# VHH binders against UPF0758 protein CT0611, part 17

Target 1, 126 residues: UPF0758 protein CT0611, of Chlorobaculum tepidum (q8kes1)
Amino acid sequence: MNLKVKGARDVFEYMKGRIPDETKEHLFVLFLSTKNQILRHETITIGTLTASLIHPREIFKAAIRESAHSIILVHNHPSGDVQPSNADKQVTSILKKAGDLLQIELLDHVIVGNNDWFSFRDHALL
Below, E stands for the ipSAE of ESMFold2; O stands for the ipSAE of ESMFold2 at other seeds; V2 stands for 0.75 times the mean of E and O plus 0.25 times the DockQ between their complexes.

## First folded at step 12 (VHH; framework vhh_7qbe_3)

Design q1 (from k4 with Y100W; at its last look DockQ between E and O 0.98; V2 from the best seeds 0.83)
Fold by ESMFold2 at other seeds, look of step 12:
Structure q1 (fold): chain B 126 residues (1-126), chain A 117 residues (1-117)
Amino acid sequence: as target 1 above (126 residues)
Amino acid sequence: QLQLVESGGGLVQAGGSLRLSCTASGSPYAMGWFRQGPGKEREFVASITGDRGSTYYADSVKGRFTISRDNAKNTLYLQMNSLKSEDTAVYYCAARDYGWEYEYDHWGKGTRVTVSS
């Protein structure tokens, strides 16, 4: 829908009430317009995140269908510890490289917990 | 115009400790420490955001360095313990505003840290 976001706090607020089962790890992608409006979000995986579960061609196929200018990764850590894991970093690296080639930028990866978040972009990981 | 002024650098023996400070002329959303060793590229050390105080550390310093921020004084700190010769570098304070349109665009002049054997 047509919500405008500027940074990771806005993404955290958007995801409130939009994670079906907060006891499970979910990975989402948000598709953004040139004006940083959320066009749609899509669930990529449910369960422990591994790089082998990520299929960049399917994510970017969807991004192209949506006419997305950029994307955001979002995933929750049910534990509440929002520090990125090695798997989180690996997934981010893969999708950043793909996005750079296609010029559909990965703007951020936001990890959300109960009342906290971590932004790759805010901490110079993107 | 945001100004960042570092202090606290110096010569210290391996295994020792130093505390770096960075005073900001305003209140940026996020601040961090970066460093550049002799003949090396500038690298990330640690960062802290204003919202929730989220922190992150480079693997090379995790467990030895602690970043903190006093928002009332607009001052960023880096407590460096168990210093190693590889920590020898010029340490830079940096800051960014909220949002993806901003980067770490504000930089101090740096403070030199030399760790001797």
Scores: ipSAE 0.785, ipTM 0.893, lowest interface PAE 0.7, mean pLDDT 91
Fold by ESMFold2, look of step 12:
Structure q1 (fold): chain B 126 residues (1-126), chain A 117 residues (1-117)
Amino acid sequence: as target 1 above (126 residues)
Amino acid sequence: QLQLVESGGGLVQAGGSLRLSCTASGSPYAMGWFRQGPGKEREFVASITGDRGSTYYADSVKGRFTISRDNAKNTLYLQMNSLKSEDTAVYYCAARDYGWEYEYDHWGKGTRVTVSS
């Protein structure tokens, strides 16, 4: 609860040791306070990511219950290639739109690999 | 205040190549190239971070353009190959600091690229 994050590198460090099976794709959401403290994280999906697996209502229901000010998406690529796929971009777009409407900002989507990460925010995708 | 100065623009025939440079007065966390064509809005071209050299390219330039960064010289490059008339634009160097509270808010004045038939 006391861990503050400022950007994607901090998120990458937080996720170390927190991905149960690194051989599979996971999508997580991090719920943040107004002070950018991680309130908790939640696993959204395990397995190949498609937009049809995303339920914005359930993600934002959880965000509201946590009194989250903002959220971060985190996704691992077991291959180690952290470049975003089309599915990654589509999921991000859906949740960005929902967050804008609800005024619970999607701050970033961070894709993590072995010793590397990709930030949508750093590359002007958010 | 961070200063960004582009160079390397000019007139080139379609199919040709140019290399753009951007010299920074400091060492920003991430840098990128944006462009604005005639009658168009400014659009993203490519970006690179300083810590791991993470890169990203707009679909319209993938495979033709290469972004790179020399941190010792505080210089950003854009190698532009297989140029097309649609690449005609003013190219802007931009930078951002680390963290979500910052944006791409440091900009150069741009360098003009004209691709002729």
Scores: ipSAE 0.787, ipTM 0.895, lowest interface PAE 0.7, mean pLDDT 91
ESMFold2 (binder alone), look of step 12: mean pLDDT 85; pTM 0.874

Design q2 (from k4 with Y29W; at its last look DockQ between E and O 0.97; V2 from the best seeds 0.84)
Fold by ESMFold2, look of step 12:
Structure q2 (fold): chain B 126 residues (1-126), chain A 117 residues (1-117)
Amino acid sequence: as target 1 above (126 residues)
Amino acid sequence: QLQLVESGGGLVQAGGSLRLSCTASGSPWAMGWFRQGPGKEREFVASITGDRGSTYYADSVKGRFTISRDNAKNTLYLQMNSLKSEDTAVYYCAARDYGYEYEYDHWGKGTRVTVSS
């Protein structure tokens, strides 16, 4: 029932058709089981991403409720340029630190465009 | 297991250029260059995926270095232009397999780059 995620390509494929308005930035979190199955995803923000809009307490409260083993961040860039911004890196750093403390690992941050993606994990940013 | 062999290091004057190569015995998902300067910790330089050619560069080298990959030859390159004394380091080729269970676990022995003056 639940899709198993091996790596960033699978995350990109999962998000197809799940971004309501591709002209706006969205940040999602995926909650994963111990077997890297997607338990569910949740929209965190819509609109220009800033670190001040990120509330680790609420994300990890949901992760604990889901019994998530790990999480993945997904973010679309309406421009189609999937290179990470400074804001993307800041958000990732905040949630990485929180996840390390709670031992709910942030496995990746995948930035998606129309037909392309960027993985923080593949580029040693995680 | 996967073998990575670097070449192309050497002595070069500041402002000069070098091209590093790394031959892989297979086709790993992602490859990158890391470096360790005298008295410093190893640091990330640049990375590229084999699938789409997605790249990323450390800020210290952006605009001066170009990473590329020839998938037919299983060879990774680093074109290093406008070299500075702070680029002096042993440069390591590294690779990771596809999947979140893997890390950058495959490393070459390194090639030394010395930038004089």
Scores: ipSAE 0.794, ipTM 0.901, lowest interface PAE 0.8, mean pLDDT 91
Fold by ESMFold2 at other seeds, look of step 12:
Structure q2 (fold): chain B 126 residues (1-126), chain A 117 residues (1-117)
Amino acid sequence: as target 1 above (126 residues)
Amino acid sequence: QLQLVESGGGLVQAGGSLRLSCTASGSPWAMGWFRQGPGKEREFVASITGDRGSTYYADSVKGRFTISRDNAKNTLYLQMNSLKSEDTAVYYCAARDYGYEYEYDHWGKGTRVTVSS
């Protein structure tokens, strides 16, 4: 509980060894304290990501229960190609808007592959 | 204070090519190109990180533009091929530091690209 996340590389390092089956697509949320310490992570979906599978109510209900100040999305691409899909961008947009309304900021969406990552924040998508 | 200086803009015919450069006075975590066309809001073009060289491109430029970075010279490039009249804009170099507390906060003065039919 004292692991501080400064930026996307720290998120990538945190997720090493924490993806149960790297051959499947997973979406996680990280709940962060006011000091950007990881409180907990939670699996949102397993399988091909679509915007219709994402329910902001359930994500932000969990964020409130954890007393999260902010959240980060993490999602793996089994192919190793970490470029965001249209679905990845749609999911991010939905959760960004919900977080803005609730004042629980979505700091980043980090896509992880074999030894690589992509950060929405680093590329001005957040 | 990080300084960003663009160069390489000019007049070019449609279908032609230009290469933009941006020299940075330091080594920021991420750099990108943005542009503002006549009567339009500034829009994202492409970005690259200094880490693993992660890149991203706006849909309108994919396959035609290539972003790259020479870390030894702290210089960002944008190779623009197959230019179209809609690519006419002032192109800005921008940068951000590592960390969620930072934004794209450093901007060059821009370099003008005009693409004629």
Scores: ipSAE 0.795, ipTM 0.902, lowest interface PAE 0.7, mean pLDDT 91
ESMFold2 (binder alone), look of step 12: mean pLDDT 85; pTM 0.872

Design q3 (from k4 with R96H; at its last look DockQ between E and O 0.95; V2 from the best seeds 0.78)
Fold by ESMFold2, look of step 12:
Structure q3 (fold): chain B 126 residues (1-126), chain A 117 residues (1-117)
Amino acid sequence: as target 1 above (126 residues)
Amino acid sequence: QLQLVESGGGLVQAGGSLRLSCTASGSPYAMGWFRQGPGKEREFVASITGDRGSTYYADSVKGRFTISRDNAKNTLYLQMNSLKSEDTAVYYCAAHDYGYEYEYDHWGKGTRVTVSS
């Protein structure tokens, strides 16, 4: 059965072993059911994250195809410093607005490092 | 029910320092400070999680304020340095439980900080 996430720690644990090359920055989206089960995840970008690389239409097209109730963004910082950059905040803002319009909630953005993570939700950024 | 009690507020000259404390009756997952200035909406100041000590600061206080947590005493702190008149506000301690079904649901009554020019 699909993994149920309660909060950001579960997202961090899910991503272990699922980042193909931890020396590169990856952005993923997790598609969630109404019961917060991970339906699947999808790689959005590889390389330094910028807002211009994000295409909400494609992310939410995939979310609709998956029948997702909500989504979570995840990306890794190869440096291990999990504090959000300005680009991270910009990407989150764009996808938050799109999700609110489509009523597919962006529950969190989790930045993962080696053995640490940062949750936008836990720090009132979402 | 979780209780949060702030202390340490007062009157201080601009450029000065204060340390706020918040004692919790339990050990919530995340704690934070919010503030509401005269005629303004309540705004986020800083937050810290209990399991790994992850922190985040609003841009307006970054570099001047330090949030910390003593889990043995169930106490949250805010060290406020280089205070400015715009830091004048009632400061609220808040907390939430772990999980996406929760948000900051527990609030103290606040402690008043006044920064004179």
Scores: ipSAE 0.703, ipTM 0.871, lowest interface PAE 0.9, mean pLDDT 91
Fold by ESMFold2 at other seeds, look of step 12:
Structure q3 (fold): chain B 126 residues (1-126), chain A 117 residues (1-117)
Amino acid sequence: as target 1 above (126 residues)
Amino acid sequence: QLQLVESGGGLVQAGGSLRLSCTASGSPYAMGWFRQGPGKEREFVASITGDRGSTYYADSVKGRFTISRDNAKNTLYLQMNSLKSEDTAVYYCAAHDYGYEYEYDHWGKGTRVTVSS
């Protein structure tokens, strides 16, 4: 049975043990069903996040292939400081706009650290 | 049916300080402050969650404003230091419950802050 996410804590718990190399920044996308169950996740980039590394076409191509109703972005900050950077905000804005156009909602962007997280949705950034 | 009541607004000179309070009738997951200046749209100021105390601040207030909450008293605070004329606004307390089903949809009636030169 696929994990149903209620909010950002569930996303944080899902990502435990699923980040291959915690010393490197990873961006993931979670593909969700209409019932907010995680269908699967996919690594989008590894390395310092910049807007130029994000290709909405490829993310949403994967979302359509998975029959995802919605998506959640997750990335880790190896430093442990989970406050969003300007790059994090730019990436979120790009994918939010693309998702709105395609009607595949970006529900949240969750930044994870060692034992804490930051949710864009919880703080009215989404 | 959550009720939010702001207080602590008033008139203050530029460079001064004020502390706003917001009393909630329940225990919302996330709380925040928004403001609406003259002729402007409502904008985000700061937010805090009840679980881990995660905070976020708008760039315009970061370093000058501090959000905090007392979960035992269901009370949200905003300490505003180094006030500028641009901070003149009606300040609204807002809240939402935990989960992606919810958004900031509980609002107080606001408290007015006027910063004079």
Scores: ipSAE 0.745, ipTM 0.887, lowest interface PAE 0.9, mean pLDDT 91
ESMFold2 (binder alone), look of step 12: mean pLDDT 84; pTM 0.861

Design q4 (from k4 with G53K; at its last look DockQ between E and O 0.99; V2 from the best seeds 0.84)
Fold by ESMFold2, look of step 12:
Structure q4 (fold): chain B 126 residues (1-126), chain A 117 residues (1-117)
Amino acid sequence: as target 1 above (126 residues)
Amino acid sequence: QLQLVESGGGLVQAGGSLRLSCTASGSPYAMGWFRQGPGKEREFVASITGDRKSTYYADSVKGRFTISRDNAKNTLYLQMNSLKSEDTAVYYCAARDYGYEYEYDHWGKGTRVTVSS
């Protein structure tokens, strides 16, 4: 009965009520089954996102333990501006490359606000 | 089958402006402009979703180009201002359906833009 994700709107809806402190930036990873069902999510970082805080080996170790077929990145912008920063793009690029090598696809990176979102996949960034 | 037809390309002086149009035979979830310059690979220019009009621009065009969409006319626009020689390319309209199983799979034949110095 896990939530099936068709696209970025479903990711946005899933994250409602699941961000502990919306005044801080959080980066999450969602682990997905072969049927695009969310197995669970995990917090990667809290605070200003930088590439130096990203540990692909730990993310993909968790993905393997969850038997994930694919992953989705999600983070919130407390400002309400959901446009991706350069750091957001750098993190996405690193994890896309790692996922391609391991054949655990990064399907999307969704930036969420209170009533708004941005999808890397919708805009050909993935 | 979704059909995409671009128009509005042509020859323009550097610093000038041009507006491209793309008429769609349906109402796709997201549309965008891509371009391919001489001897270069195709690159992303800008995109817009139909439901919330979420937009994104390549850094090379940000502040100079404006993407917009008229859902009633199924028409995508690209207003190009302050054109540079580097903007010379064939511009392609593209579209995708909602969902991670889909990609930008629908493409127009392109419209040529030449920026002369």
Scores: ipSAE 0.804, ipTM 0.902, lowest interface PAE 0.7, mean pLDDT 91
Fold by ESMFold2 at other seeds, look of step 12:
Structure q4 (fold): chain B 126 residues (1-126), chain A 117 residues (1-117)
Amino acid sequence: as target 1 above (126 residues)
Amino acid sequence: QLQLVESGGGLVQAGGSLRLSCTASGSPYAMGWFRQGPGKEREFVASITGDRKSTYYADSVKGRFTISRDNAKNTLYLQMNSLKSEDTAVYYCAARDYGYEYEYDHWGKGTRVTVSS
């Protein structure tokens, strides 16, 4: 039923058709089971991503409510350039630290664009 | 039992160039270069995936170093230009398998790069 993710390509494929307006930046969180199945996803922000707008308490409150074992961040770049911005890296660092404290691991941050993606995990950023 | 063998290290003057190579005994999903300078912890330099050749560079080397790989030869390269004394380190080739259960856990023995004035 629920998609089991092996790696970042599966995350990219899951997000196809699930971004309401691809001309706008979105940040999503995916909540994962102990078997790496996507339980559900949730939109965190719409619009230009800044680290100052990220509230770890709200993200992890939702993760605890969903009984998530781990989470994955997904962020689309409408430009199609999937290289991470400084804001993307800052958000990832904040949520990685929070997840480590709560033992709800941030497995990856996948940036998606026009038929391409970038994985923080693939590049040792996570 | 993946083997990674680096080559191309040596002594070079500041401002100079070197190209490092790493031959793999198989076809790993992603490969990268890490380095450890004197008195420092090992740090990430650059990485590249084999299928889409997605790349990423540490800020300290961006614009000066270029990572590439030749999948037919199972060989990873690092072209290092505009070398600085701060680039002095042992450079390690590393690789990882596809999937969130894996890490960069295949490592070469390293090749020393020394940048002098």
Scores: ipSAE 0.787, ipTM 0.893, lowest interface PAE 0.7, mean pLDDT 91
ESMFold2 (binder alone), look of step 12: mean pLDDT 84; pTM 0.859

Design q5 (from k4 with P28I A58V E103D; at its last look DockQ between E and O 0.97; V2 from the best seeds 0.86)
Fold by ESMFold2 at other seeds, look of step 13:
Structure q5 (fold): chain B 126 residues (1-126), chain A 117 residues (1-117)
Amino acid sequence: as target 1 above (126 residues)
Amino acid sequence: QLQLVESGGGLVQAGGSLRLSCTASGSIYAMGWFRQGPGKEREFVASITGDRGSTYYVDSVKGRFTISRDNAKNTLYLQMNSLKSEDTAVYYCAARDYGYEYDYDHWGKGTRVTVSS
């Protein structure tokens, strides 16, 4: 049985122990079923996040292949400060727009740090 | 039915301060302040979660406004300092339940803040 995600706390808990090197910035996507079960996750980038490294067509190609109903972005800030950067907001905006067109919703973007997280959805950014 | 009641609005001179309050009739996951100025769409101001106290502020109010909550009293606050004429608006308390099936669906009636030059 796949883990069902209710909200951002569940995303944070899922990512514990799943970030290979927490000293590096990673961006992940979670692919979700119609019942908000995590089908799997995939690493998008490792290293400093920039919007130019994001390829929506590859993310949504993977989402379609997984039969995902929706997606969630997750990335870690090695500093432990979970406030979103401008790059984080730009990446989120790009993928939100692509998801709206394809009708594969971006439910949230969760930034994780030292036993803390920030949710774009909780703060009306999504 | 969750009830949200704002208070603390009023007339204040530019550069002044006000503290807004919002009392909720019960516990709720996340709360925030939105505002609607004359002839404008309602806009986000600040929000705070009840679990970890995660906060976020729109850029125009960072460093001037402070959001806080008292979970024991189900009360949300907005301390507004260095007020500008552009802050003139009806300020709404809003709240959301935990989970992706919910949104900011609980709204107060608003409290008016007028910042005079």
Scores: ipSAE 0.819, ipTM 0.905, lowest interface PAE 0.6, mean pLDDT 92
Fold by ESMFold2, look of step 12:
Structure q5 (fold): chain B 126 residues (1-126), chain A 117 residues (1-117)
Amino acid sequence: as target 1 above (126 residues)
Amino acid sequence: QLQLVESGGGLVQAGGSLRLSCTASGSIYAMGWFRQGPGKEREFVASITGDRGSTYYVDSVKGRFTISRDNAKNTLYLQMNSLKSEDTAVYYCAARDYGYEYDYDHWGKGTRVTVSS
């Protein structure tokens, strides 16, 4: 049965044990149903995050294929410091704009670390 | 309806300090400060969650402003140091409930801060 997500804490809990190598930066996307159930997640990039590694066309092609109503980004910081970098903010801005145009909402970007997280949505960045 | 009441605004000389307060009528997940300067759109300043005290600041205030929260009093604070003329604005307290169904939909009436040169 699909996990229902209420807010960023649920996203953090979902990602526990799902990051293959926590010493590397990973960016994931979660595809959500109209009832905020996680349909599945997909790894977008591994390694240092830059805007040049993000291709909205590919992310939203996958979202359309999954019949996703909305998406959530998840990114780990190996350092454990969950404050967003400028690159994190740039990537988020790009995907928010694409999602708004396609009407597949980017609900949040959750940065995870060692038993801590940061939510873009909680802090009005989304 | 959640009520938010700001206080602490006033006139202050550049380089000075001011402390804003916002009292909420009940418990709320996240609270923050937004501001609207003369002729400008309202902009985000800083926010804090009630669970873990996660914070975020807009770049222009980092190192000068400190957001904090007293959950027992349902009160949000903004300590503003090293004030600049560009900080002149009406400062609004805002809040949101936990969850993606909600947004920053609760707003105070604002408190005016004027920084003189």
Scores: ipSAE 0.820, ipTM 0.906, lowest interface PAE 0.6, mean pLDDT 92
ESMFold2 (binder alone), look of step 12: mean pLDDT 81; pTM 0.828
ESMFold2 at other seeds, look of step 12: ipSAE 0.812; ipTM 0.901
ESMFold2, look of step 13: ipSAE 0.818; ipTM 0.908
ESMFold2 (binder alone), look of step 13: mean pLDDT 81; pTM 0.832

Design q6 (from k4 with E103L; at its last look DockQ between E and O 0.98; V2 from the best seeds 0.00; counts 0 for: grease 25.4 > 24.2)
Fold by ESMFold2 at other seeds, look of step 12:
Structure q6 (fold): chain B 126 residues (1-126), chain A 117 residues (1-117)
Amino acid sequence: as target 1 above (126 residues)
Amino acid sequence: QLQLVESGGGLVQAGGSLRLSCTASGSPYAMGWFRQGPGKEREFVASITGDRGSTYYADSVKGRFTISRDNAKNTLYLQMNSLKSEDTAVYYCAARDYGYEYLYDHWGKGTRVTVSS
């Protein structure tokens, strides 16, 4: 019933029409089932992304409450340039480490723009 | 089984250029270059996807190396400019299929690049 995510293109397609204000940066988390179906997504931050705004405890508390098997991070760049920033990489590293300890895998971080996306997984960053 | 064959390695002076090629027997979703220097672990160099040509470069090569692919010829390229002695390594072509169930699990045998000072 829920959309199954095979790879980063599916994440990009899911996010179409789901970003409330595309002129602002948003960070989302997608909670996935054991079958890679999207259970729900949740907005983590709005505004310029920094590592100091990320609280792994709260993200993984939500993941546990959703009975998520894994998570995917999604982040839009209003500029349309989907290359990861240093902040994007730092946030990804923090959440990857936390997910490994809790055995709730961070499968990917997908940065979305106009008609383009960047996948950390596709480029061996995850 | 997907086959990856690298070519174009050799000896070059610092500041010089080389172009590596990797011919694939199929059309994988994403391809990349990795390298292993003497006494070092294998490290990521650059990657490119076949659908939109999304690219990513390691900081150590950004601005000096250019990855590209010709999907009609199933060939991956690495143009290496402004070569430095630390670029000396065996360069490996690698590929992965689309989907979170797949990894970079197809590898060539590598081509050696030596940069002399």
Scores: ipSAE 0.787, ipTM 0.899, lowest interface PAE 0.7, mean pLDDT 91
Fold by ESMFold2, look of step 12:
Structure q6 (fold): chain B 126 residues (1-126), chain A 117 residues (1-117)
Amino acid sequence: as target 1 above (126 residues)
Amino acid sequence: QLQLVESGGGLVQAGGSLRLSCTASGSPYAMGWFRQGPGKEREFVASITGDRGSTYYADSVKGRFTISRDNAKNTLYLQMNSLKSEDTAVYYCAARDYGYEYLYDHWGKGTRVTVSS
């Protein structure tokens, strides 16, 4: 059975042991069912995040292939400081707009590091 | 039902300071401050979670305002320093429950802050 997420803590727990090299920055997308079950996740980028590396067309093509109702972004900060950077906010804004247009909602963006996390949703950024 | 009661608003000169408080009747997952200036839409100011003390600030207040929370007293604070006339607004305490099905759905009645030039 697929893991059902209620909120950002569950996303953080899901990502434990799923980041191949925590010394490098990874961006993931989680594809969710209508019941908030994680269908699967996919690595989008490895390395410093910039808005120019994000291709909404490819992310949402994958979401459609997975029959996803919604998506969640996750990335790690190797430093352990989970505050969002300007790049993190820009990427989130782009994908929120694309998701709203396509009716595949971006539910959250969760930044993980040093056994801690930051949720865009918890702080009214989504 | 969760009740939120703000206090500490008032009239202050530009460059001055105020400390807002919000007492909650329970222990909500996350709390925040929002504000509504004259003729403007309500806007986010700052937020803090009760579990790990995660905080976030709007760019317009970062470095000047400090949010904090005393979970034992169910009280949220906003320390506002270096106040500007643009900070004039009704300040609302708000809270949300845990989970993606919830938003900031619990609101106080607000406390008025006026920053004079």
Scores: ipSAE 0.790, ipTM 0.896, lowest interface PAE 0.7, mean pLDDT 91
ESMFold2 (binder alone), look of step 12: mean pLDDT 85; pTM 0.875

